VH-VL binders against Leucyl/phenylalanyl-tRNA--protein transferase (aat). Designs and how they scored, part 38

Target 1, 210 residues: Leucyl/phenylalanyl-tRNA--protein transferase (aat), of Deinococcus radiodurans (q9rtp4)
Amino acid sequence: MLAHMPAARTFLQHPDPLTREIAEGYAGGSFLMDNGDGLRWYGVPGRALVPLTEDAGLHVARRMRRELKHFRPSVDLAFDEVIAGCRGHLPGSPERDGEWISDELVEIYQHLHTTGLAHSFEVWQGDELAGGVLGLALGGAFIAESKFHRLTNGSKAALIHLAEHLDRQGFALLDAQIQNPHLATLGVYEVTDKEYRRLLRRALALDVEL
Short names: E, the ipSAE of ESMFold2; O, the ipSAE of OpenDDE; V2, 0.75 times the mean of E and O plus 0.25 times the DockQ between their complexes.

## First folded at step 17 (VH-VL; framework fv_gevokizumab)

Design W7 (from T6 with heavy chain E102L; at its last look DockQ between E and O 0.33; V2 from the best seeds 0.54)
Fold by OpenDDE, look of step 17:
Structure W7 (fold): chain C 210 residues (1-210), chain A 124 residues (1-124), chain B 107 residues (1-107)
Amino acid sequence: as target 1 above (210 residues)
Amino acid sequence: QVQLQESGPGLVKPSQTLSLTCSFSGFSLSTEGVGVGWIRQPSGKGLEWLAYIYWDDDKSYNPSLKSRLTISKDTSKNQVSLKITSVTAADTAVYFCARDLLYDFRGWYEFDYWGQGTLVTVSS
Amino acid sequence: DIQMTQSTSSLSASVGDRVTITCRASQGISNYLSWYQQKPGKAVKLLIYKASKLQSGVPSRFSGSGSGTDYTLTISSLQQEDFATYFCQQYYKYPWTFGQGTKLEIK
């Protein structure tokens, strides 16, 4: 009897060594960032997960629901701009110290974008990029690496639209890594690392497309 | 320049409701990523986080005090208010309001600007 | 909740001294740690964020280090205006929690 092959195998067995390495790390439950001493792999005892639907616990305020319709979602139409926004380098976006997204990590994201592992999820008002989420899609798991806004509530709209999009596409997991009070208001919940890894394994086995 | 200033009643009787106001300048709670929180410090004790309100009117409370706390904002007046119901002597403290900035999933500033605090004594 | 412990409640030092203040978390907080300076009658001042990032306008004699559960605030050469209470805060896990503070006094 043939064993079921996870959909994530495309990246876990990718001919590109960097893609394989990154995919293995994320499939293992780690994530990359530069915390001051170079690019390293990190884990957390508790993992913040975004519910994909309101039924699952996603909280969308009435006002936000009304505003969401004014944001048009897209995938991979402004990848470099999303990265720039996440680093505070996009004109019109808030200035920020670049945080954990180093130049090296940017290059990695751009490379992974070419191999199909890294993606941008954008929201627009008219022709203006209003916000977005940078992330990795591995099987049925989306790891949201970073988000930004240029217009008010652009990042929130991006995240909500992303969750809904992932649900429609059959994804099972939207990972935001670290919980905070604001995420909690959106219904983001925390699970143990052990539970996260269980959920991740299940998600990785799904054959879905972003 | 970012500035915050707390105001309160100074003295409150037990079982009454404590009302605090934070007036700020140099920033707006209409700006995405901006939040204002309340922190208190009983005499001789450490600081305790109480509540947070964000630009989108989302609110967070310290779980241990959630049932007694209500935070609100008036963006047009650059004010944030906190109400604490059913106060006891344990609520005697210096109360601070502070600002932070949220950016993404892995990066934010926490309480980068504070007020000077206002003393509130709960006594009969 | 994450417990933040500053084992030293008070410390005496002289101007020019190198001073180190420590903060320990009950669990790993992934460098989501800030240091504050508190003086009577003045607004609390943020010194260090993300464990080692110097807040804008803060003198370079202040520095932060550490990882996991253990963090340190260092004043390389103590100045007269640095006598104050210093406390740490984690913002890794909700609810946010603070250390008890370390009062730096003149010897």
Scores: ipSAE 0.760, ipTM 0.883, lowest interface PAE 0.7, mean pLDDT 93
Fold by ESMFold2, look of step 17:
Formats: sequence, C-alpha cells, structure tokens
Structure W7 (fold): chain C 210 residues (1-210), chain A 124 residues (1-124), chain B 107 residues (1-107)
Amino acid sequence: as target 1 above (210 residues)
Amino acid sequence: QVQLQESGPGLVKPSQTLSLTCSFSGFSLSTEGVGVGWIRQPSGKGLEWLAYIYWDDDKSYNPSLKSRLTISKDTSKNQVSLKITSVTAADTAVYFCARDLLYDFRGWYEFDYWGQGTLVTVSS
Amino acid sequence: DIQMTQSTSSLSASVGDRVTITCRASQGISNYLSWYQQKPGKAVKLLIYKASKLQSGVPSRFSGSGSGTDYTLTISSLQQEDFATYFCQQYYKYPWTFGQGTKLEIK
C-alpha cells in the first residue's frame, strides 16, 4: 500500500517521528482529542463524511449559494488565527461547548503545519477572516479536525468552499468525524467504521495536494 | 450566565391555541451553531421533545406533533416562541425551553441549559 | 421512532450505596445518548452526554457506560442530594426521545 501512496508516503515515512506517528494514526482511522485527561486517540462507530459535490449529495440551499459569493476562500493564509478561532479565542467567536484542542494539541498542529501535514482553509469577507477549517491532508483524504466562524455562516461557507476545492484538487474524502442534525442539512452522512477504513485506504492511494 | 425563562398562560381551554415564550440571556440566537428548543413533561409521563429552531432559521419538529406546532424566533428580543393548536387535556404539562450548541465537527449534541419550566393546564 | 425504555420506574437505596440505572434503545444509537437529572422544583440538569462524558460541574461519582442499545448511569456512592428522577435521551434519529424515567428514593 505504501508504494501506491506517494503523497501519503511523504508523511507515513516522514523522518520526523511525531509527524509519522500522527499520520499513521489517522491513516488507521483514528483521530486525536484531549477532553480534559490528556491527548488520546479516538474512533467513532459512525463516521461523518461530507460529500464533495452536489451529485454525491452535497446540498447547498439557493440562499446559501448566494451567500457563498460573499466569502472568498484561501489555503494556509491564516493558520494560527484558524486554530485560535477553533478554540474560541478570536474576538466575536461564539461560546464553545468544551475545548478539546488543548495547549499541547495546538503545539502539535503548529508542528504538523511546518512539516506540511496540517492546514487551514479560510473564508474571508473583504479582509476580515469570517471562518475556517483546521485539518490534515493525507493523500486524497482531508480530515476536517475543527471549524469556526466569526461572522454568521462563516463556518458553513468554509466547509462548502472546502468541499468544492477538494473536488477540484482530486480528493476523494472529506471527513467530519461526528454527525449532528444541522450538518445533515448539507448532506453529511454516516458510514460504519469498517466502511470508513475502506474508503480511507482508497483515498490514501491518491497523489493529490490541497 | 446562560439563563432561560418560560412564560405561558397557565390555563387554556380545549380546542384553543397554546402560546409560549422563551426569553433568554447570556447567548444570542444570531450566532452560528446556536439552537433553542421546547420540551414538555406531561403529568405522570416523561419528557417529550417538541420543536427546535436554529440560528439560520432551520426548524426541527417532533413528527408526531408537527401539524400542530409552530416555532419562531425574534433574535433582537432574545426570544423563541411556540404555538400548539387544538389543545386537549393531553397537552397539560410543564413546558421547558433549552439550549444547545452545534458549532464544531466534534461538538456534543445535548440540551445543556434549561429553564425552570412553566405549567400549562388544559381544562374547561 | 426509537423507543427508549427504563425498565425500573423506582429504586430505593441508602446513602453510600452504588446505584445503577439502565436505559435500552429499540435500535442501535451509536452512543448518542444523554442522562438528565430532574430534582423536585428545579430545572432539568444534564449529567452525561455521548453515553459516557461527564458534564462540567457534575460530581465524579456519576458515570455513564454502554454501547449499541444498552446504556447505564452509575452513582458510585449515593449522596442525599442525589434523590431525583433520572432520564435518558437519544439524539441519534428524529424525533429525539426520552426514557420514562427512574425515580431514585433514599431509604
């Protein structure tokens, strides 16, 4: 499998042991979280996936399509600000229900950004950061770790723009981990853990970049 | 501090429309990820979820009651209202409003803050 | 609809006892389950979410466990203030539904 995953191999065989360990955990279908008792690997029995296109089930209401025009996407322009937003630390950010991105996990994301595994996807209104998504790009899989908004619909717009960007770049999988009823309005759906691991292996074989 | 408070008529006659208001403070319903919902507890029965309204005006109704329910919000007043049409004695209950936050991929879905409830009695 | 069943409607126990309250779903709910405490004259309080996660400010004597269709709430050392009714709720499938409740009576 490694011989058929040149982009994912960059991280699965990375000389930096932390980057390699994190990439291996995510390639195995786990994700990191710190819910108050230290950094742990997690999995869920039902994994939430975002369709990349309307043909695949991504639902963008007509009013939201008009709103999207006011949000301009970018990649890796404001990585530290996106992390701060996902922690509820930016002015105008909403209350957060628990903070699973600990100080230690921030350091890890910052490190992974320097080695190219972790990325930010931003949306702007004018020069104002309106929202974003923090995630990992591993082969043709994007694992969306967290999202935030500063302006109404900023995180919804960031997720939709991200899906469209990933489709253009040839990605196969956008992973949102945990379903909720509001995400379902966008067409987010659950797969079993076994099916997730199957889809992930196929995505890891793709030679694409964010 | 997050606080919610229900207000209602106390007594309603059968066949009339029950109108309830949830007034809240410590959060805004204009903020992405925020929802407010209504739950009731009929006498001698458990809790029953009725309706929920989200910041983007998406609404969720309990399908068993949907034809009788209308939920709406006034974001500038920090209020959510619920109407229940054609009430009967079965609608006698304590009515609660409650909040949840849905702002992240790994957020948790629950009613984290509740009001103290308001009793509504349906009788002749 | 997903039916949530708490087979025990009332339990009696003494201060210091270990108490277990059960909740069963009519189909798998993937740990999308919360436990609530309702004390007389008080607002309903969230205790446990996602089957096993303790809400902030809830004493550590409370814990949740289970998977699939079978879930439990445990109070490891019962205190006088734990006299209450306990409900489970699923949020896996609309409509969101609650168990019938288990009244915990101090003896």
Scores: ipSAE 0.467, ipTM 0.676, lowest interface PAE 1.8, mean pLDDT 86
ESMFold2 (binder alone), look of step 17: mean pLDDT 89; pTM 0.902

Design W8 (from W2 with heavy chain G35S; at its last look DockQ between E and O 0.78; V2 from the best seeds 0.65)
Fold by ESMFold2, look of step 17:
Structure W8 (fold): chain C 210 residues (1-210), chain A 124 residues (1-124), chain B 107 residues (1-107)
Amino acid sequence: as target 1 above (210 residues)
Amino acid sequence: QVQLQESGPGLVKPSQTLSLTCSFSGFSLSTEGVSVGWIRQPSGKGLEWLAYIYWDDDKSYNPSLKSRLTISKDTSKNQVSLKITSVTAADTAVYFCARDLEYDFRGWPEFDYWGQGTLVTVSS
Amino acid sequence: DIQMTQSTSSLSASVGDRVTITCRASQGISNYLSWYQQKPGKAVKLLIYKASKLQSGVPSRFSGSGSGTDYTLTISSLQQEDFATYFCQQYYKYPWTFGQGTKLEIK
């Protein structure tokens, strides 16, 4: 009666070797980064997770809640622009250290977009791309790789809208990898590697779409 | 060019409240991703982080000192203030403010610009 | 908390020398390490971030290296203006922590 496969196995058994390799790495709890000496797999002893709702701990100030209404979300509408924004290459974006997203990693993300693993989540103010999140959707886990803004509050709005979208879609996990003090003020919390792997396995078993 | 400068009382009596101001130019604390933090250095000792305040008015405090610290900002004046209550001789230090940028999930604070520091002495 | 240790508190050298300053973390920090230069009465300067990336405006005689728990700041040919105290800082796991400093003095 329940005759469908979990969405994560689509990528873990994908015929494209690159898609399969990347999915295996993320399913094992690692993430990719290029810190100037080529792509490497990284892990952390404590993993940063974003709560999907205010009841689960996501902090959304009243002023921010009102401002969210001016940001219209979308999925996969501007994938290349979101990558460029995350690298600091869009007009109006601040200068930033986007070099960990090397040219090689851009090609990988573009390829993974064609096979359905990599996605962009956009927020718009009118016709302008205000900000976004670049990530991977693997079962009920969304691995948020990078974010950016072009307009004030665009990055924060993108993250909050993404969390709410993931909740509506039935996702279990929004992964930000590495904790920092600002993420902590938004309600981002840290779990041990063992607990992360447990939560990830549960999320990977879910059959949901971004 | 980005510049920060601290100002403070120089001398404070024990049990009083220490008030510090960071005045800055070349950037705005209303810009998404920007924060200003306070760091202190007691004489002959290493640096100790105290507090951050972010562009969206969120705040982080060093947990060992949190009950005594209050950080605030006045974005229109490009100023950040720190108060430390119930000071003792252990609070004698050079106090610095510094800028940090957080634009990404993997872009941790770097403290790219600092002030020159201001010495505060708590007598006794 | 991640402890940062600079085992040498003071180092004597001459202009023109090659100088190395070391910093050890109590656990791996994946190259999330910065080096700072501190002189009395002057603003602290960021020299190196991400263990090896040179901050804009910093002379090329400064370089950083290392991985895992062990990191090194190198000054390839010491100049008069380089006599200062040097601190490392990790920004891998909150709370951020600093080394105790290494004071570089004229021999």
Scores: ipSAE 0.556, ipTM 0.769, lowest interface PAE 1.8, mean pLDDT 88
Fold by OpenDDE, look of step 17:
Structure W8 (fold): chain C 210 residues (1-210), chain A 124 residues (1-124), chain B 107 residues (1-107)
Amino acid sequence: as target 1 above (210 residues)
Amino acid sequence: QVQLQESGPGLVKPSQTLSLTCSFSGFSLSTEGVSVGWIRQPSGKGLEWLAYIYWDDDKSYNPSLKSRLTISKDTSKNQVSLKITSVTAADTAVYFCARDLEYDFRGWPEFDYWGQGTLVTVSS
Amino acid sequence: DIQMTQSTSSLSASVGDRVTITCRASQGISNYLSWYQQKPGKAVKLLIYKASKLQSGVPSRFSGSGSGTDYTLTISSLQQEDFATYFCQQYYKYPWTFGQGTKLEIK
């Protein structure tokens, strides 16, 4: 009867109102954070994107490539710990300001995790959680919300492994939101908001699974 | 206690290479998230960011000066060096080094500790 | 590049005064804004980061506010040691850029 529906539609038409609301916001190109005045939607004129492969521009130094072998990736095995790490509350991780991840936002992430929109991507050394990325998977787009490390290079390893994993799974977009010099060294590049929205629409139409 | 101290030649002739050293204590450039940057301030003008070097030896340069800048580190000595080639009078400034920390995509404590700066004059 | 403008290059005030210093970005910088204090012969001191977060060890009389393109540093009650040059910095878009500074002088 009907044509195949985009995977993102599952969340955009989710029976849970909160999931629908969040999915709609992110599908529209916005992201949530708390800058001290409550949880709000934000946009940026330029959007930082992580290349999914080296061919696409991802830069992995030789040393880092060797180090990557010592990190074992996983998905959704330590969601709460990843959030805690991103907030500087995970034992052994650097103390840091909880920054933009408020208690309210934590609850939202946890809720979205139950509905399948929010995910954690982890890297381990042995049985120790070394780092991770918190994000949302919407269609073929992964929005990397936050990252943390507990072991040296844990966050970078998590991000690189994530990019490679997303590529293998057929994702088209890894969004890091705001460009910075360190991300640039990894090959992260910036596009205009208009271009980002174009890419996002295309990614949202993909039927892929994390 | 975190401390940074710049050292330089004081005077450099035009077309020569300016070499600066930042010596620091109270932290290590082997620690993930740590970076050291150089900033300069010409007399009567605002500050200008020059370069970063990160714990993983990644480097960033001000695009307008990239071709003339080289930043490096010696972690064992807790030192960061900056070289500026082909200097002109426009490079006369007080040069600062400062520490920065990077943890997240959306959060950056920026330049939380600075040195006192070192004056470099470019003159024939 | 993002231009940072402090419209006031010099400001005179007295001890006890409420002082406000403004900084404007040429585009929205999403609160990725820091305030620094500079005194001759001393290390530059970070006062405020992320537009409104007080750096550890900084007196509570200092505060930051603003959003979008417009930001403000406020000293609620000026102290003698507060006479210095203050400048803002954006770290939203590479390369990082600074305001030209506002020198706070004794009236």
Scores: ipSAE 0.671, ipTM 0.846, lowest interface PAE 0.8, mean pLDDT 93
ESMFold2 (binder alone), look of step 17: mean pLDDT 88; pTM 0.871

## First folded at step 18 (VH-VL; framework fv_gevokizumab)

Design X1 (from W2 with heavy chain G107Y; at its last look DockQ between E and O 0.54; V2 from the best seeds 0.00; counts 0 for: pae E 3.1 > 2)
Fold by OpenDDE, look of step 18:
Structure X1 (fold): chain C 210 residues (1-210), chain A 124 residues (1-124), chain B 107 residues (1-107)
Amino acid sequence: as target 1 above (210 residues)
Amino acid sequence: QVQLQESGPGLVKPSQTLSLTCSFSGFSLSTEGVGVGWIRQPSGKGLEWLAYIYWDDDKSYNPSLKSRLTISKDTSKNQVSLKITSVTAADTAVYFCARDLEYDFRYWPEFDYWGQGTLVTVSS
Amino acid sequence: DIQMTQSTSSLSASVGDRVTITCRASQGISNYLSWYQQKPGKAVKLLIYKASKLQSGVPSRFSGSGSGTDYTLTISSLQQEDFATYFCQQYYKYPWTFGQGTKLEIK
């Protein structure tokens, strides 16, 4: 018997009200964060997207490609640690301004993890968590909420492995929200909000699993 | 404590190559997310971003000056260098280096620590 | 490129005054804006990042606000050491660009 392939509608029609609410917001193209005034929904005029393959524009430097093999990827093996890392609270991870991930939002992520909407993508060196990405998987769209590293290149490796993993799993969209020069080096590109919503609708229609 | 210090020739002749060095302490350019950038300020004018280099040797340049700029790093010495070729009077400015820190998709302070700057005058 | 405009090049104020400095971007920059303080012979100091986030070690009398294209730096009660030039910078879109600066002078 084939395993059930979750679709966005699974979350949009989820019996849990919080899961439905959050899924609806993200399906609408918004993302949640605390910018000092409590949790609010945000949008941006331009949306940063991570190519899933090198053919699609993902740029992995030769040196990084060599280093990438030293990172072992996993899914949902260290969710709380990834959140802690993204907040700068994981031992060995750098101090950082993780205030947008408020205590309230942490509880939401943890809740969404139990319902299957929120996920962690990790990379390891041996038994040590080297870095990771926190995000939501909705249909064929993965919204990368945050990333962290504890070991050098941990977050970059996590993001690259994530892109490749998503491609293998049939995802169509990896959303990093806002473009910056750091992401641009990986081939991250920006689209208009209108185009993003079009791509998002298409991705949401896919029945894939992380 | 994070510190940066610029050094340069002070005076450069037109058409020559300007070489600048940023020496820093309190952080390492081997740390992921860490970069060093160069910014300049002509007298009485605003700041202009020039280039940056990151821990993984990724580089970026101001498009208007890209053809004349070369940035490099020596991680073991905690130094970043910038070369500007074919200088003219327009390149006369105070040159700053600053730490560029990226750690998240949504939030980062960008240039959080700066050097005091070094004056470079282009003159015959 | 995104142009950053500080329409006020100089401003005179007294100690204790509430001071506001404005910065406008040629397009929306989604709060990816920093404010810097510059004093002669001193290192440029980061005050505010992400439009409203106070940099560690910066006095609470400094605050940032705004959205879209319009942003403001506010000093609630001006101190003697606050007389300086203030710059805004966008880092929403490469290349990064700065405002021309606003010099805050003693009245």
Scores: ipSAE 0.457, ipTM 0.792, lowest interface PAE 1.3, mean pLDDT 92
Fold by ESMFold2, look of step 18:
Structure X1 (fold): chain C 210 residues (1-210), chain A 124 residues (1-124), chain B 107 residues (1-107)
Amino acid sequence: as target 1 above (210 residues)
Amino acid sequence: QVQLQESGPGLVKPSQTLSLTCSFSGFSLSTEGVGVGWIRQPSGKGLEWLAYIYWDDDKSYNPSLKSRLTISKDTSKNQVSLKITSVTAADTAVYFCARDLEYDFRYWPEFDYWGQGTLVTVSS
Amino acid sequence: DIQMTQSTSSLSASVGDRVTITCRASQGISNYLSWYQQKPGKAVKLLIYKASKLQSGVPSRFSGSGSGTDYTLTISSLQQEDFATYFCQQYYKYPWTFGQGTKLEIK
């Protein structure tokens, strides 16, 4: 029985140096991005967090609650397709302006998927991939790196289903990094960098699985 | 081709409600990730963000303008409307609508297409 | 709120000149900055996003640079159509805010 071994230690002490380096950066409250000047570590003074439940502040309109039943969630069934969708490369998705997910960052995500740090969360209508979220699962923290839709409301449904899934799995934190007006209307809120690092440290101590 | 055009009353009296309409073409508000926002510019001054509305009817308002703002859309007409209640001389400005795209959590270009603006003067 | 400052309100220049317009943020904005061109009675035009990326259809004489709190827009060889007002905008933290503008005028 291996109680009280946080899942985050798997990656912070991982034998693969790249996995360990990336896990350390995220555990420290930073995140990777390529803003056109190469891969760099970033931080924000106000970190955007998604409430996991409506009681905690997640806003789900009644109409959307009914529509969620038409989207079936899954984990890690379509990782490469979720990355492609997040880059605007899937048929039926709108083209995306600007791509912060460079070819180099794709290779990193693919590598992290093979070592178990990076994951895809999918939503389906029938056998069609409707949308998804690309992210990292590190202890009880899920860092949502990118999202996309292929079908109407697929991205919104993926985020809401993800929040509810994380709550059921005992996660403490769903990190969206950077606030924007649409996220704010869904109940996404900001905490200071100091508060984020405190919440993150506690989330990293949890032994949960996506 | 993406195009936006503002229309408004030109002149409005203090304490009245200012109503503005943005008509657009070349994109649809039914497309996930798409939003339309309002920005204004008082004469000789900088731009001030007012409000956004998105494809899913979610709305965001500049908090410093209190609850004087109401944004709404008519997706079938490709129109977005903004109402500003209890106007004063401080609301005299050129009003622009612009497209905002939100497909992701991270940096996106915003306000990639703007209308030409419509002047609204608040005068007794 | 993050304040965006364009300390120069007006610049005079001639066709063919190289012009630099500056913008300073009250805190670091991690290159989450756009530049816009505004002419009276015309739609505002996005020129640069991500501090240095040229928007589609914008001439290559426009370029952006900077990091942290200090950003610049450069026009390498002014054309007659470039006389306009230029605004910076941060989109790092809500509310998204704009500089007050720099008007580029004919000498």
Scores: ipSAE 0.337, ipTM 0.667, lowest interface PAE 3.1, mean pLDDT 87
ESMFold2 (binder alone), look of step 18: mean pLDDT 89; pTM 0.904

Design X2 (from W2 with heavy chain G107Y W108S; at its last look DockQ between E and O 0.46; V2 from the best seeds 0.00; counts 0 for: pae E 3.0 > 2)
Fold by OpenDDE, look of step 18:
Structure X2 (fold): chain C 210 residues (1-210), chain A 124 residues (1-124), chain B 107 residues (1-107)
Amino acid sequence: as target 1 above (210 residues)
Amino acid sequence: QVQLQESGPGLVKPSQTLSLTCSFSGFSLSTEGVGVGWIRQPSGKGLEWLAYIYWDDDKSYNPSLKSRLTISKDTSKNQVSLKITSVTAADTAVYFCARDLEYDFRYSPEFDYWGQGTLVTVSS
Amino acid sequence: DIQMTQSTSSLSASVGDRVTITCRASQGISNYLSWYQQKPGKAVKLLIYKASKLQSGVPSRFSGSGSGTDYTLTISSLQQEDFATYFCQQYYKYPWTFGQGTKLEIK
């Protein structure tokens, strides 16, 4: 019998207090990060969403579509490495200011990984980790917390594969939080906070498995 | 050492097409996360970003000017080009190119390196 | 779009002075703010990012502070080479926008 991922309510009512607290915050439309003053909850007036399919607006260039075939996707096979990559600490990955993922937040992500709320989505070339996405799966919503690459186009491939994977699994929402020009080229679009919360509530009601 | 340098015509007539070139060194536009953008500054006014091009050849434009802008790159020459069609006096400005680096969903890139800028005057 | 306002277009100061330049956003931008230095004939230089983080290679006399809508660039002891125009930029909400600039002149 295949294990089924729990619905959002399972995390919102989880026996672990930390899991409940974090799930509640994200279910409410906030996200956690250290922006220099310790861990705090944040929101944005506009929320960037990644379309799950080309029909929904995801734009994948022909060249990128060909390149995607060279990346093998996986889930939760390299969680710690993905976190390290997102922090710029994974050998072969670019150095970057990843301090918003503080040591404290790393511990939280690792804890949430054990309870099944936090996940890594990876892409590989052969046996080499090429890139990945760190995120939370809550009902039919995936909140993409961070991404990294080690090989060229690794992060982009991870994000595109993730979107397609989520669609196949019945997810309704892929949240990238803050819009930027490059994300826009992929078809990432922005909604108001009010609309985001509406979409989030609907997604949270879905019982899907990553 | 990262360096960027803009080049342009100096003077352009109204309704013509303005062509700009950014030559850079110290980095490659084949590296994931690397982007080169154009920013302009009219005299006595603030800066306005115009367009970006990224390592994967994806392009982004200022929505207010999108219909008139075309950005392109030659990675082998370390050059980025910008064309602005149907120019008017409002397009008179110093034009800069700058590098930005994309890392994460929650961090938008800063322009960490800039060129010196090139003045373009639109006049009959 | 978010409007960035530098209410002081020009400021006069002397070498050794403590100088403060302010920038206000039309809405909260959660420290997604950068400061730039512009000198005639030279490349624009990034000084501060994320409101308070010093860019590599920038002298420690430069610092950034603020939160919400109000942000400040401070030069603790003004040097001769610091006379320039300073701009703020928000990258909290796309499209990114810049302040009008503050020109720091010799008194």
Scores: ipSAE 0.688, ipTM 0.871, lowest interface PAE 0.8, mean pLDDT 93
Fold by ESMFold2, look of step 18:
Structure X2 (fold): chain C 210 residues (1-210), chain A 124 residues (1-124), chain B 107 residues (1-107)
Amino acid sequence: as target 1 above (210 residues)
Amino acid sequence: QVQLQESGPGLVKPSQTLSLTCSFSGFSLSTEGVGVGWIRQPSGKGLEWLAYIYWDDDKSYNPSLKSRLTISKDTSKNQVSLKITSVTAADTAVYFCARDLEYDFRYSPEFDYWGQGTLVTVSS
Amino acid sequence: DIQMTQSTSSLSASVGDRVTITCRASQGISNYLSWYQQKPGKAVKLLIYKASKLQSGVPSRFSGSGSGTDYTLTISSLQQEDFATYFCQQYYKYPWTFGQGTKLEIK
């Protein structure tokens, strides 16, 4: 079923059953969440996608472009701290609802990190973690699960730097899952579930690495 | 404690400009993901969203009123202002400001704290 | 615009009753729905967001449910302080729109 998807094969045929199960769910266009009633698989009729480049529609205001210089990006340097930030456990951000990232889901993300499916993308100012994105890399798709900031613009900078990084690496899809008006100002757009699954299948066929 | 308080002129004559101020405490518009919005309620009618402004000066307006609305902020004073031009009796309402949060890709509350409202009457 | 309809404008109930208030959207809103409580002379209070998520500090007798176009606020055991008007609001698509309100009157 997966002969034409060599990069995604690593996880869809992974010897670890949990990694394989999670990869299959995301490859099918679903995502995992715990809204207080246990872990469940979800889908949405409209899926929010981030353009990777300005010519594809990514909008980076001139002021934000200047601010980006002060944020240094990294990959997988502070995975547990990024999870803690996404749960609202780090100082410097407003009160936030992190309840959908239950203790059980944290353990799953930590496990998926050890098998290479889950990743953190960080931005730093000096030695301070300023913000980050928690997500899954499956073939040429990055599914962004959560983001946070500790310093002003850290979350926005993390998302923009992530898009740039994904473009350099040859990814085809940055999935923000659910649209909102603030994301829309960055050029984030919705596609139907049918179109999302078509785009995802193409992205899964790419042999790229975060 | 998050608190918001509206202030306005009370009475405005038709065709003039209505100016409203939202003063708040317990949070800052310098914080990423934080915004303030305006909602109004005419007497005996439902709530109508008007506009919002975020920490990065991102703004949005209700399309049906957009040509008459201007929202602005003064982050150092913890204030957000709304102007409505060319008012008529239809603009008579209680005006509310409320905090708006957008900090994640998934679920965030909308308008989690509101002010008590200020009544504005448009009358000759 | 997405129209939000609360078909019942007023409900009467007794302390201890289970009460449901309904809200219908003119198109699917993918659970981007909030419930608010409005009492005269007080600030509006957020109760429920994302259709079913209880806001911090709200009593557990309040719950939200529904999907697609049909949503419900439930008060499992009505208390005297729950006398108020309840509004739903969608935040799926601009402009944000509100239901007309349901006034809950305690007998």
Scores: ipSAE 0.362, ipTM 0.688, lowest interface PAE 3.0, mean pLDDT 87
ESMFold2 (binder alone), look of step 18: mean pLDDT 89; pTM 0.900

